# VHH binders against Stonin-2 (STON2), part 21

Target 1, 311 residues: Stonin-2 (STON2), of Homo sapiens (Human) (q8wxe9r568to878)
Amino acid sequence: EEEITVDVRDEFSGIVSKGDNQILQHHVLTRIHILSFLSGLAECRLGLNDILVKGNEIVLRQDIMPTTTTKWIKLHECRFHGCVDEDVFHNSRVILFNPLDACRFELMRFRTVFAEKTLPFTLRTATSVNGAEVEVQSWLRMSTGFSANRDPLTQVPCENVMIRYPVPSEWVKNFRRESVLGEKSLKAKVNRGASFGSTSVSGSEPVMRVTLGTAKYEHAFNSIVWRINRLPDKNSASGHPHCFFCHLELGSDREVPSRFANHVNVEFSMPTTSASKASVRSISVEDKTDVRKWVNYSAHYSYQVALGSIW
Below, E stands for the ipSAE of ESMFold2; O stands for the ipSAE of OpenDDE; V2 stands for 0.75 times the mean of E and O plus 0.25 times the DockQ between their complexes.

## First folded at step 12 (VHH; framework vhh_enristomig)

Design m2 (from m1 with S109T; at its last look DockQ between E and O 0.66; V2 from the best seeds 0.00; counts 0 for: pae E 4.4 > 2, unsure alone 64.6 < 65)
Fold by ESMFold2, look of step 12:
Structure m2 (fold): chain B 311 residues (1-311), chain A 124 residues (1-124)
Amino acid sequence: as target 1 above (311 residues)
Amino acid sequence: EVQLLESGGGEVQPGGSLRLSCAASGFTFSDYYISWYRQAPGKQREWVSIISDSGDTNYAESVKGRFTISRDNAKNTLYLQMSSLRAEDTAVYYCARDLGDYVEWDTGTWFDYWGQGTLVTVKP
C-alpha cells in the first residue's frame, strides 16, 4: 500500500497585555512535513489555500482533500526543501516536489499573521509582596470569541497547557523541601470551592494550590509551572475560571526582590492550524490513483503575558 | 503615517490602455502584499489584483489576461497596466495594504490602509 502523510504545524509566538490579554505582538510560523512511501520516482503536487493560487487550481477531483476552511491565506518568506522546484513555485505557485522515500522531512515553511482576534483563553495574574511574604494569584478563563475551526459543534481543545512563573534563584531553597517538591503534596491542597484569599493567613512554608491541573517548581525552567492537561475542562461549567495560588515565605527580608517577574510564560498545543488557518486543499501523485493520503494539523502556542512593574 | 497615492487615471476609448501607479510611504513597502481594488458608481468595492512581497501575482477573473500588476520596491511604487479596456472597467481604482493574511473575494476586503483613488473612465 502506498501512502503520503502531510503534517501542517503552526507555531504562534507573541506578547499579550496584562488583564484582558490583548495581543501586542505576534509571529506565526508554519512548517509542513512530508512522510511518504511511494514506489518509483513519484512526483507530487501539494495544494495549499494560498491566495496567489486561488482560481488557478488545476486538480483532479480524486486529488482534492477535505478542506478545513473556506478562507485563503497570504504566505510570507516561503522557504523550501531542496526537493521542491522553486522556479515552478515562483512561476505558478505550484508546490512541485519529489519526496524523500520513507524519511520524514520538512518540505517548506512560511510565515503568516495570527488569523484570530483573540487567544483561546485569558490569564490574569496578581502579585503582592508584604515583608517576607510573596503571593501570586492567577485566573484563567476560556475566551468566548475564539474560533478554533469551522465546526462550532466540535470544540478543539488546548492540550498540555503550561503556565510558567519565573522565580529568582535565591528563592529556590523554599521549594526544595519534600512537601513542596512533591506533586502529590501540592494536589492535596486543592479545595473545590475554597477561596484563595483565605489561604494567605495559614502558611509558614510555601504552598501552592490550583483548582485544575497541578503546580510545582521545576528546576529546568527556574519557574513554578502550572500544568493543565486539557482545556476546556470536561468537569467544569462553561465560563468557570480556573485558579492558581502561591504563598511563599522568604527566609530573609534581604531576599525580597524589586520585582517578581515582568511576565508569565504560556504554552499549549491544539490539534488544528488555529493560528494560520493553513489548509491542504489537494495532494497529487503523478500517475497514481490508489495512494492513501493523510493530512494532520496542529498548532503550538508560546507567548508572554505582561505583568508590568507592579512589585 | 502610512500613505498610498494613486495616479494615472483618465479617460480612454474602449480597447485602449492605461497604466496606474501607487506611490507608497510610511512603511516597509517590500514586506507587504499590495492590492488593487475598484469601485464603480453604485457598486460595492471589488478586488482586482494582488502582488506578494516577492512579486507573485493573482487576478480577478474579470481582468485576467488584460491587466498586469507589478511593483518596483526601489521606488516604493505599485503599478497596474491595463489593456483592452471595456466600459465595465470604469471605476475609481484604489491601491491597498490588506488587513490580515486572508481575503474573501465576493463580500469582504481585508486591508488596513488605502488611497483616495484615481478615476478611470472608459468612454462608450
Scores: ipSAE 0.223, ipTM 0.659, lowest interface PAE 4.4, mean pLDDT 79
Fold by OpenDDE, look of step 12:
Structure m2 (fold): chain B 311 residues (1-311), chain A 124 residues (1-124)
Amino acid sequence: as target 1 above (311 residues)
Amino acid sequence: EVQLLESGGGEVQPGGSLRLSCAASGFTFSDYYISWYRQAPGKQREWVSIISDSGDTNYAESVKGRFTISRDNAKNTLYLQMSSLRAEDTAVYYCARDLGDYVEWDTGTWFDYWGQGTLVTVKP
């Protein structure tokens, strides 16, 4: 049985301001990958929700793909695999191609403007340095301005959320402890009911706390990594903030490096093309019947958030 | 400051031709989709044509085959070549710059900057 799978993936990168998390800079790259098992030299046509195709679509009913969006998008800086007829694209905006057989390959990529006013959630991070004491606190809240957060019935989750706090190399030892199995990273304590603020913690060992997820030092990132499997949290109100807290007391002879992290790194995925709103409207395979057609959508977000003071 | 200035409008007989221009300034012209709109007296503004940053085009059904949109990025200028003009083409024609964020095509304002428009009158 013949089949074709289209993978549409957004890549969002950017810089976000501290506090209100305004997007200062961003880039959205959408990549389309194809995997097909088609006999012979198959000619395929891919239809996107391209604004320049609107009103000019010539598609058979059987080639129409179900979509959740009726919106049309503007494609920028389109790049194509060699198997695509670019002349046809520029003349008619039809993506005509002869796919590689039994090989996953990138068919095309393009840039779009970010389709939302805000990111799915806001992250406020405050740092405090008092002599040898360093504190980091974060508050995470779902954004009401993000369209997918407005209707619970159509809610699109953020998955595998990773928030990374860069740690100076000199501090790494403070986040490790000796165990029966060797040296391990200190893990945050989880307290779902906790609210964090300015706290005075005594002790020589670092203290980490989270209201959701897990947090520990990860060598691969040279960071304390706050991990959350899914947002919004099903057990919390949509507007309920989630918190991360870290307190570190350095020895009296240790100065806080001037190069202490000035930003937090955020990374997560969504199961839709939430950044571009790109959609496959049709897939046509010439002179073939009974071709199974699948479309997968995803988005990956990676951006930096500036750090601020507690006050 | 973003500015768009239309020119080239005037009176023409049915079947005649006109070429409209839109001079753009205050932004990187080459990075944006640009469209022509028109508004007839007593009617709503309607989309006429659009050209991408790469020069690809689309047209309203009512003007297909008669109008041609083009751009000169070196001159920061948008053009609309109109031919076979009809009485129903009488309108104020506007050029509009692409909105910097995503808006639904059918319901929202897709563009954030407009010129003052240029009047095209088609009459015997």
Scores: ipSAE 0.585, ipTM 0.826, lowest interface PAE 1.0, mean pLDDT 89
ESMFold2 (binder alone), look of step 12: mean pLDDT 78; pTM 0.784

Design m3 (from m1 with D101T; at its last look DockQ between E and O 0.66; V2 from the best seeds 0.00; counts 0 for: pae E 7.4 > 2, unsure alone 64.0 < 65)
Fold by OpenDDE, look of step 12:
Structure m3 (fold): chain B 311 residues (1-311), chain A 124 residues (1-124)
Amino acid sequence: as target 1 above (311 residues)
Amino acid sequence: EVQLLESGGGEVQPGGSLRLSCAASGFTFSDYYISWYRQAPGKQREWVSIISDSGDTNYAESVKGRFTISRDNAKNTLYLQMSSLRAEDTAVYYCARDLGTYVEWDTGSWFDYWGQGTLVTVKP
């Protein structure tokens, strides 16, 4: 059976301010990948929610793809695979192409402006250095300004959330412990009911706590990594804040690097093109009526939250 | 400060032609989609034409084949060449800067800046 699969993926990158997490700089790149199994020299047409095609769509009923969005978008800096007739695109905004057979390839990419006013959640981070004592606290809250968060019935989750706190190389040993199985990273304790407003911690051992997810030092990132599988949390109110807390007491002779706590890295995915709002409105394959058509949507966010004076 | 200034409007006979201009300043003109809108007396503002940052164009059905939108990025100027003008083309014509995000076409929320408009009157 013949089939074509279209993967639409947003890539969001940027820098956000501390506190309210205002977007200071961002870039949205949408990439469309195709995998097709079509006999012969197949000619395909892809229809996007491109504002320039509105009112000019000539699509057969069988080629219409279901979409949940009624929004139209502007495409910037479009780039195409060689199998695309770029002249046709510029003349009619039709994406006409002869796909590679049985090979996943990038058909096209384009830039958009971020479609939302806010990111899906805010991350407030406070850092304190008092002599040899270092504390980091974060509060994560879902943003009401993000459209996907407004209706619980249509809620789009953030998945595989990763919040990374860069750790100076000199401090790595403080987050390592010996065990029967060898050296391992210290893990955060989970307390869902905890409030981390207090800075008073006794003892010389590093302390990490989270209200949701897990946290530990990960060598691959040279960071303490707070991982959350899904946001919003199913077991808490949508507006309930989630917290990370880290307390470290260094030796008296240890200097806190000047670059410490300059930023936090955030990364997560969503199962929709939430950044661009790009959608496939139609897929046509010339002279073929029995083609299975699939569309997958996703977004990946990767940005820095500025905490220090560098920003 | 972002500014858009329309010009070129006037009175013309049916079947006549006019060329409108929109001078833009205060932003990187070449990075934006720009549209023409018009508003007839007693009617709602309606979309007329749009041009992308790459120069690709689209038109309302009512003006297709008669109007041509173009841009000169070096001059930060948008143009609308109107031909075969009709009485129903009488309106104040506005140029508007694209907001750059997704839009609901019928809400007008797509644009963040508008000019003051230029009046086009088509009458015998």
Scores: ipSAE 0.056, ipTM 0.487, lowest interface PAE 3.5, mean pLDDT 87
Fold by ESMFold2, look of step 12:
Structure m3 (fold): chain B 311 residues (1-311), chain A 124 residues (1-124)
Amino acid sequence: as target 1 above (311 residues)
Amino acid sequence: EVQLLESGGGEVQPGGSLRLSCAASGFTFSDYYISWYRQAPGKQREWVSIISDSGDTNYAESVKGRFTISRDNAKNTLYLQMSSLRAEDTAVYYCARDLGTYVEWDTGSWFDYWGQGTLVTVKP
């Protein structure tokens, strides 16, 4: 049976301020992939919510796809696979192509500006360094201003949330040379994961605690990583903050940096949303009336949250 | 400092032509979509035309076929060539750089910069 699938994937990157969680810098890269199983010459047209075609769309009613947004977007720096007629695009903004058969490929990519004023959740982080004691605390809250959070029945989760707290290289070097506890010069417990309550039960001086998910040091990132499978949490009230706490005792002050970290890295996916609000409005397959047409959206977010100074 | 300066307005007879210019400074002009808007006395500001960073264009239905937007990135200048002018085209014309997000410029809500405007009067 004949079929075409359009995958729209957004990659958000940016920088967020410490205090009020303003988005200070943002970029969105959108990639559109095609997987098709079509017989014969299969000239196709893809209709996006491109502002430069608003009011000028010419599509058959049978080719109209369910719309996911009323917004129209600007496409910057469009780049195309060789199967796309770029002259047609530049003359008329029509995306005309002959897809590769049975082979998933990137049809096009473009840049947009982030389509929301806020991110799906906010992260507030406080750090302190007092001699050989280092404390980091973070509070995570779902953003009420983000479009996907406004209706609980249609809320789209953030999945595989990672919040990474970079660990200074001085600590990594000492851990590689000696990994056992008990040396007076270094007592850091960064290589052990902890969950809230569990650490408190197990000892009198917990290293890390979380109210949701897990936290541990991960060598792949040279960071303490707070992992949350899904936000919002099904078992938590709307608006309930989720917390991370870390306490480190590093021994003598000769190995303690003046600052713990400059930023926190946040990364997550949203499998049914679009950071750009890019939307497939139509899919046309020339001379065919019985083609199954599918559109999938996903967004991946990777950004930095600035940390305050410690004085 | 971002600046947009419109010029080229004036009085014209019905059926006449004018070319508006918008001189831009204080930003990388070639990276932005730039628009023309207009506001007739007592009416809301309305979108006229837009040109992309790569030179692609779109127009409001009321001006399609009569107006042509263009840009000269070497001179940091936006143009609006207006022809077959009618009394309903009488308005103050603005060039505008928006936030680069999405469409609320039909309402004028998302402009971060625009000029002071240039008046076009089509005599009755």
Scores: ipSAE 0.012, ipTM 0.532, lowest interface PAE 7.4, mean pLDDT 78
ESMFold2 (binder alone), look of step 12: mean pLDDT 78; pTM 0.782

## First folded at step 14 (VHH; framework vhh_enristomig)

Design n1 (at its last look DockQ between E and O 0.57; V2 from the best seeds 0.00; counts 0 for: pae E 2.7 > 2)
Fold by OpenDDE, look of step 14:
Structure n1 (fold): chain B 311 residues (1-311), chain A 121 residues (1-121)
Amino acid sequence: as target 1 above (311 residues)
Amino acid sequence: EVQLLESGGGEVQPGGSLRLSCAASGFTFSDYYISWYRQAPGKQREWVSIISEGGDTNYAESVKGRFTISRDNAKNTLYLQMSSLRAEDTAVYYCARDLGDYVEWDAFDIWGQGTLVTVKP
């Protein structure tokens, strides 16, 4: 059985403001990968929702791919695999190519803009320093302005959410505790009832609490990492914030570094969706009528959230 | 200041030709998709043509085969070569910088003042 699979993957990068997490700057890279199992020499045509194609589409019914978006996009800085006829693309905007057999490869990539006004969730972070005491708190809320969050029935989750709080090198020692088996990193205790506010923590040991997921210092990132497998949380009320809390008592106020990170790093993936709203509108395989055609969408987000204070 | 300035409009007979120009200033012209629009008296504004940074083009069905959009990035100028003009082509023609990378045909961030094209016997 002959088959062709088209993977459309968006990579979002950017910087967002503190508080409302407005996008200050961003970059979206769309990569299209092909995996085909086709007998003989197969000539394929891919149709995207390219604004320059709008109104000029000549596609057979059998080659039309279902799409949920009616939007048309601009493709910037297109780059193609060698198997693509670039002359045909420039003349007709048809992506004509002879795929590699039984090999997943990147057919093309292009730059475009983020199609949404907001990110899937907002992250508010507050930091406080009082003498030798340092506190970091974050509130995570799903964004109602994000299209995938509007309908619970069509909700697209954020997966493998990673929020990284850069830790000064001077503080790393405080996140290690001696165990019988060696030094282990302090892990956050999950407390679903954890609320906002500084609680008087008795003792010199760091305290971390999260309402969802896990948090620990990870040496690989030189950061405290808050990990959440999936957002929104199925067990939480819609709109309820998720919280991260970290309290650190330093040996002295002199151990407070003069330089602090000015941002936190956020990373996650979203399946079945596109950040760019790039869509495959058609797939044709010449001289073949019985080819299974698949299109997969995914988006990966990696951005910095600006901090207004010292952490 | 970001500006677009159209020129080249005038009166022409049916079947005639006219070349419009749009001079851009105040921004990196070569980085943007640029479109032509037109608005006839008493009608809504309609999209006519678009050109990418690299010179790829698209046209409204009503002008396909008759109009040619082009650009000279070195001169920061957009052109519209119109041929086989018809009475229905009578309109004020506008050039517009398209907003960003997400395109709605009616999404513009910068417009020129327009140039009038009148096709009459």
Scores: ipSAE 0.367, ipTM 0.734, lowest interface PAE 1.4, mean pLDDT 88
Fold by ESMFold2, look of step 14:
Structure n1 (fold): chain B 311 residues (1-311), chain A 121 residues (1-121)
Amino acid sequence: as target 1 above (311 residues)
Amino acid sequence: EVQLLESGGGEVQPGGSLRLSCAASGFTFSDYYISWYRQAPGKQREWVSIISEGGDTNYAESVKGRFTISRDNAKNTLYLQMSSLRAEDTAVYYCARDLGDYVEWDAFDIWGQGTLVTVKP
């Protein structure tokens, strides 16, 4: 019945270039949470793939956890819960702690570099503003160079993908009621008789189209939000782009800025993956041999894709 | 411009000591892990030691217990105190702003011109 669970969650943030989707800036924040059910005052040790401990690990064979990577990482800006002996960490890079019983808590956090050269997918966006007409198009493609995409049989999905297109508040009424769902039939996506972005009660046109997921304006973000439950799409070839299209005719060119927006926000989660390649190499529990030990990894990505020149 | 400048090399007898210095400029020195590498004549460069921004250290097995890495963030300077020197320690020593994995990938972002250490046979 005694057990300890270690949750390793990576949070990627960054800025990605227009067109070629190069990662211009990136930061990964890793948070490690502990949930334990241990009798007595059980002293625990956590071993990470910390480059500063390489070659110095002293652990019992029973405490070694399955290896998820052969890489060693640099930990930056480490911060610890009060239960961690920080002097031990700085002397030996051993994370020695007495966990809170039956209470999930953040043991530590640190920053590292992003361990890949590409993101799981790319987003290309083209914008135009011509008089009172605004047009936005986006193409999303799965990346071939991302490690989780190299073997189709073991791919890890991107889940709850959210692509946000900032919209000036004066345009909100053009999107208030519209919500589009990606379907194979284009006729099913055309809402005949609907009126969007017009001062007339007749002659309406669809404002937005998607080939996958849904798109609608969301007040919480002041943005059009393109939502995709899961990538890659099981019904599409890996090279098939997924598209977002928006066409808006405004009543006056004085309502239209020179650009739609300077960036697009992308957010998604990847369960069972690591953006940092942080890995738990060992878990030790003082004077106990029958403790169940679990390690979970997850990564969350939130970044901006540039639409034009950075100002 | 980002620069690293090594100094303090020279000739010593076996069992002797030297202290190497590395002056850094053009970047926020206190934000980075910094390493020492060395290259013996006719051999590939090898990692010697590393120090974190907070002063935590690690060493290659061949120098453990004999070399001590340290840093002075106020002076933007990295040090390597070498003692109990052996003939196999003869090499050009480089400091580097370390980008890589010591086992699987070794890439320098920035490294210096090097300083020669010669231990007499």
Scores: ipSAE 0.389, ipTM 0.741, lowest interface PAE 2.7, mean pLDDT 80
ESMFold2 (binder alone), look of step 14: mean pLDDT 79; pTM 0.791

Design n2 (at its last look DockQ between E and O 0.47; V2 from the best seeds 0.00; counts 0 for: pae E 3.6 > 2, grease 28.9 > 24.2)
Fold by OpenDDE, look of step 14:
Structure n2 (fold): chain B 311 residues (1-311), chain A 122 residues (1-122)
Amino acid sequence: as target 1 above (311 residues)
Amino acid sequence: EVQLLESGGGEVQPGGSLRLSCAASGFTFSDYYISWYRQAPGKQREWVSIISEGGDTNYAESVKGRFTISRDNAKNTLYLQMSSLRAEDTAVYYCARDLGDYVEWDSYFDYWGQGTLVTVKP
């Protein structure tokens, strides 16, 4: 059986403010990949929810793809694979192409605007430095204003959430424990019932705590990395904050860097959804019947949360 | 400050032609989709045409084949060439910039000009 799969992937990048995590700057790149198994020379037509196509769509019923959005978008800075007839695109905004056989390839990419007002969750981070003592606390909450969070039945999760706290090179030694068998990295203890705010930390050893997921220093990122497999958490009430806590006692106040990272890095993916609301409205394959047609959506988010002047 | 200024309106006979202009300032004109709207007396505003940064276009069904939208990015100017004008084309024509890339069709735009009046009458 012949088939064609269209993958629509959004890449969100940006900077968000401290506290409410308002989007200060962002970019969305939409990439469309094709994988087809079609006999012979196949000519394919892809229709997107392009504002320039609206009202001009001539599509057979069998070529109409189900869509969840009624919105139309503007495409910016379109770039195409060589197999696309760009003249046809400019004249009709139909993406006409002869796909590579049995090979996943990027058909096109374009810039879009983020379709939401808020990100899926907010991250509030507080940092305190008292002499040689450094404390970092974060509160993560799902955003009620994000469309995917409105209906629990249709909620789209954030997957592989990674929150990275840049660590000064001078502090790296404090996250390593020398054991008889070698160096072990300090890992956070998960405490789901932990109340964060009163730091009665006894001792000179770094303490990390999380209410969800795991946290440890990772050399690859030069950061303490808070990892959460899935948000929202199935075992947590809606709106309940998840917390990260780190306490570090330095040997001397002189070890406190004069400059701290001014941001936290956040990264995660969302399946079956898009950041841009780009949608495949139609797929046609010329002179072929009974072609299975698939469309997959995904979004990857990578942005910085501003912390100010303190790590 | 973002500004849009329409010009070129006037009185024309049925079947005649008219060219509207919209001068843009206060933003990078070449980075935006721009649209024409019109509002006839006693009627709601309606979308007429849109043009992308690269010059790709779309038109309302009522004006397809008769109107041509174009732009000169070097001059920061939008144009609407109108031909085969009809009485029903009588309206104030507005140039509009959209807010963002997410568009609800027939939604309001963030910036509008003052408009230019086109009157088609014998």
Scores: ipSAE 0.666, ipTM 0.860, lowest interface PAE 0.7, mean pLDDT 89
Fold by ESMFold2, look of step 14:
Structure n2 (fold): chain B 311 residues (1-311), chain A 122 residues (1-122)
Amino acid sequence: as target 1 above (311 residues)
Amino acid sequence: EVQLLESGGGEVQPGGSLRLSCAASGFTFSDYYISWYRQAPGKQREWVSIISEGGDTNYAESVKGRFTISRDNAKNTLYLQMSSLRAEDTAVYYCARDLGDYVEWDSYFDYWGQGTLVTVKP
């Protein structure tokens, strides 16, 4: 009957280099939420893999949670809900609190360092301008070095993948026609050679093609948005890239802007995984032995992939 | 440019004491965890102690109770007070702006000083 749930959610943001997908800047914000159904005034303790308590943990065996990592992390800029005794934290690094009953609330938040060397997939984008002709191509590949991708039986998908290509205001008219007609946003499957080697130019109408997902202009983002529901794709061979292609012919060379986008925006979620390697090592609810204890992890990624100016 | 300069090393008798200093520049010292590491000849570099931006500390078991880490944010300086020194404490001591973990510590660029030698004579 009694239970407590701890939700650990990571928000990754950063900047990734064009060529080798090196992470140039990164920030991870971790929010911990509590939902509890406990009788009476319940005094709780949360144990994280905080390096400042490594080797000094005093926890009853019954309160130990299954470990998800051997890593220890540094907590930065900790902020707490009013139910947390901050003096205890500052004196002993113990997270002591009395949770709100039957109310999901944010217990704490902190920043940490991204705990992987690579992101779940890489994105390479090539752009070219030839007169009034603009071409954009992207190649997306799953990263075999990312922890969640190493074993197909335990892999964790990237969900609701959104890749945004900013569109200069001068070009919106080309996409308004396409949006009204709707036909240029259709999903397509192509041979890999055709996707990478296409030099076809067919007039003033935009041509957008993808090998996975869909692509269309979205006014909410002022961007062409390549959407993929789930990666890795269950129907695709390992190691082969997923492709996006766009060709535009502007009305004249004078419509070419003095500056084009210098990055592509990437956004997706990963359930049951962690970007920070923050881990709940223990949950104590007074001396009670009959409390069900749950821990959930999730991560959301939002970052820029640098292109460099194409102008 | 980030710089870390260790000093205070030298020769000492067993049971003796020594105080190491690390002068930091090129970054906002008060915002970072700072650590001491050491490396004995022929051995792997090992973590010794760490201090948070707020002054919270932790120590390796081999030095707990004998070494004290501290920081002076006004002077951008990290200290390691060593006492009850033993032959096995002989090593080059490094201060570091520590971004790593014990298992995965070399996954990120670390900023290290040049080190200061501590020799505990037999």
Scores: ipSAE 0.306, ipTM 0.715, lowest interface PAE 3.6, mean pLDDT 79
ESMFold2 (binder alone), look of step 14: mean pLDDT 80; pTM 0.799

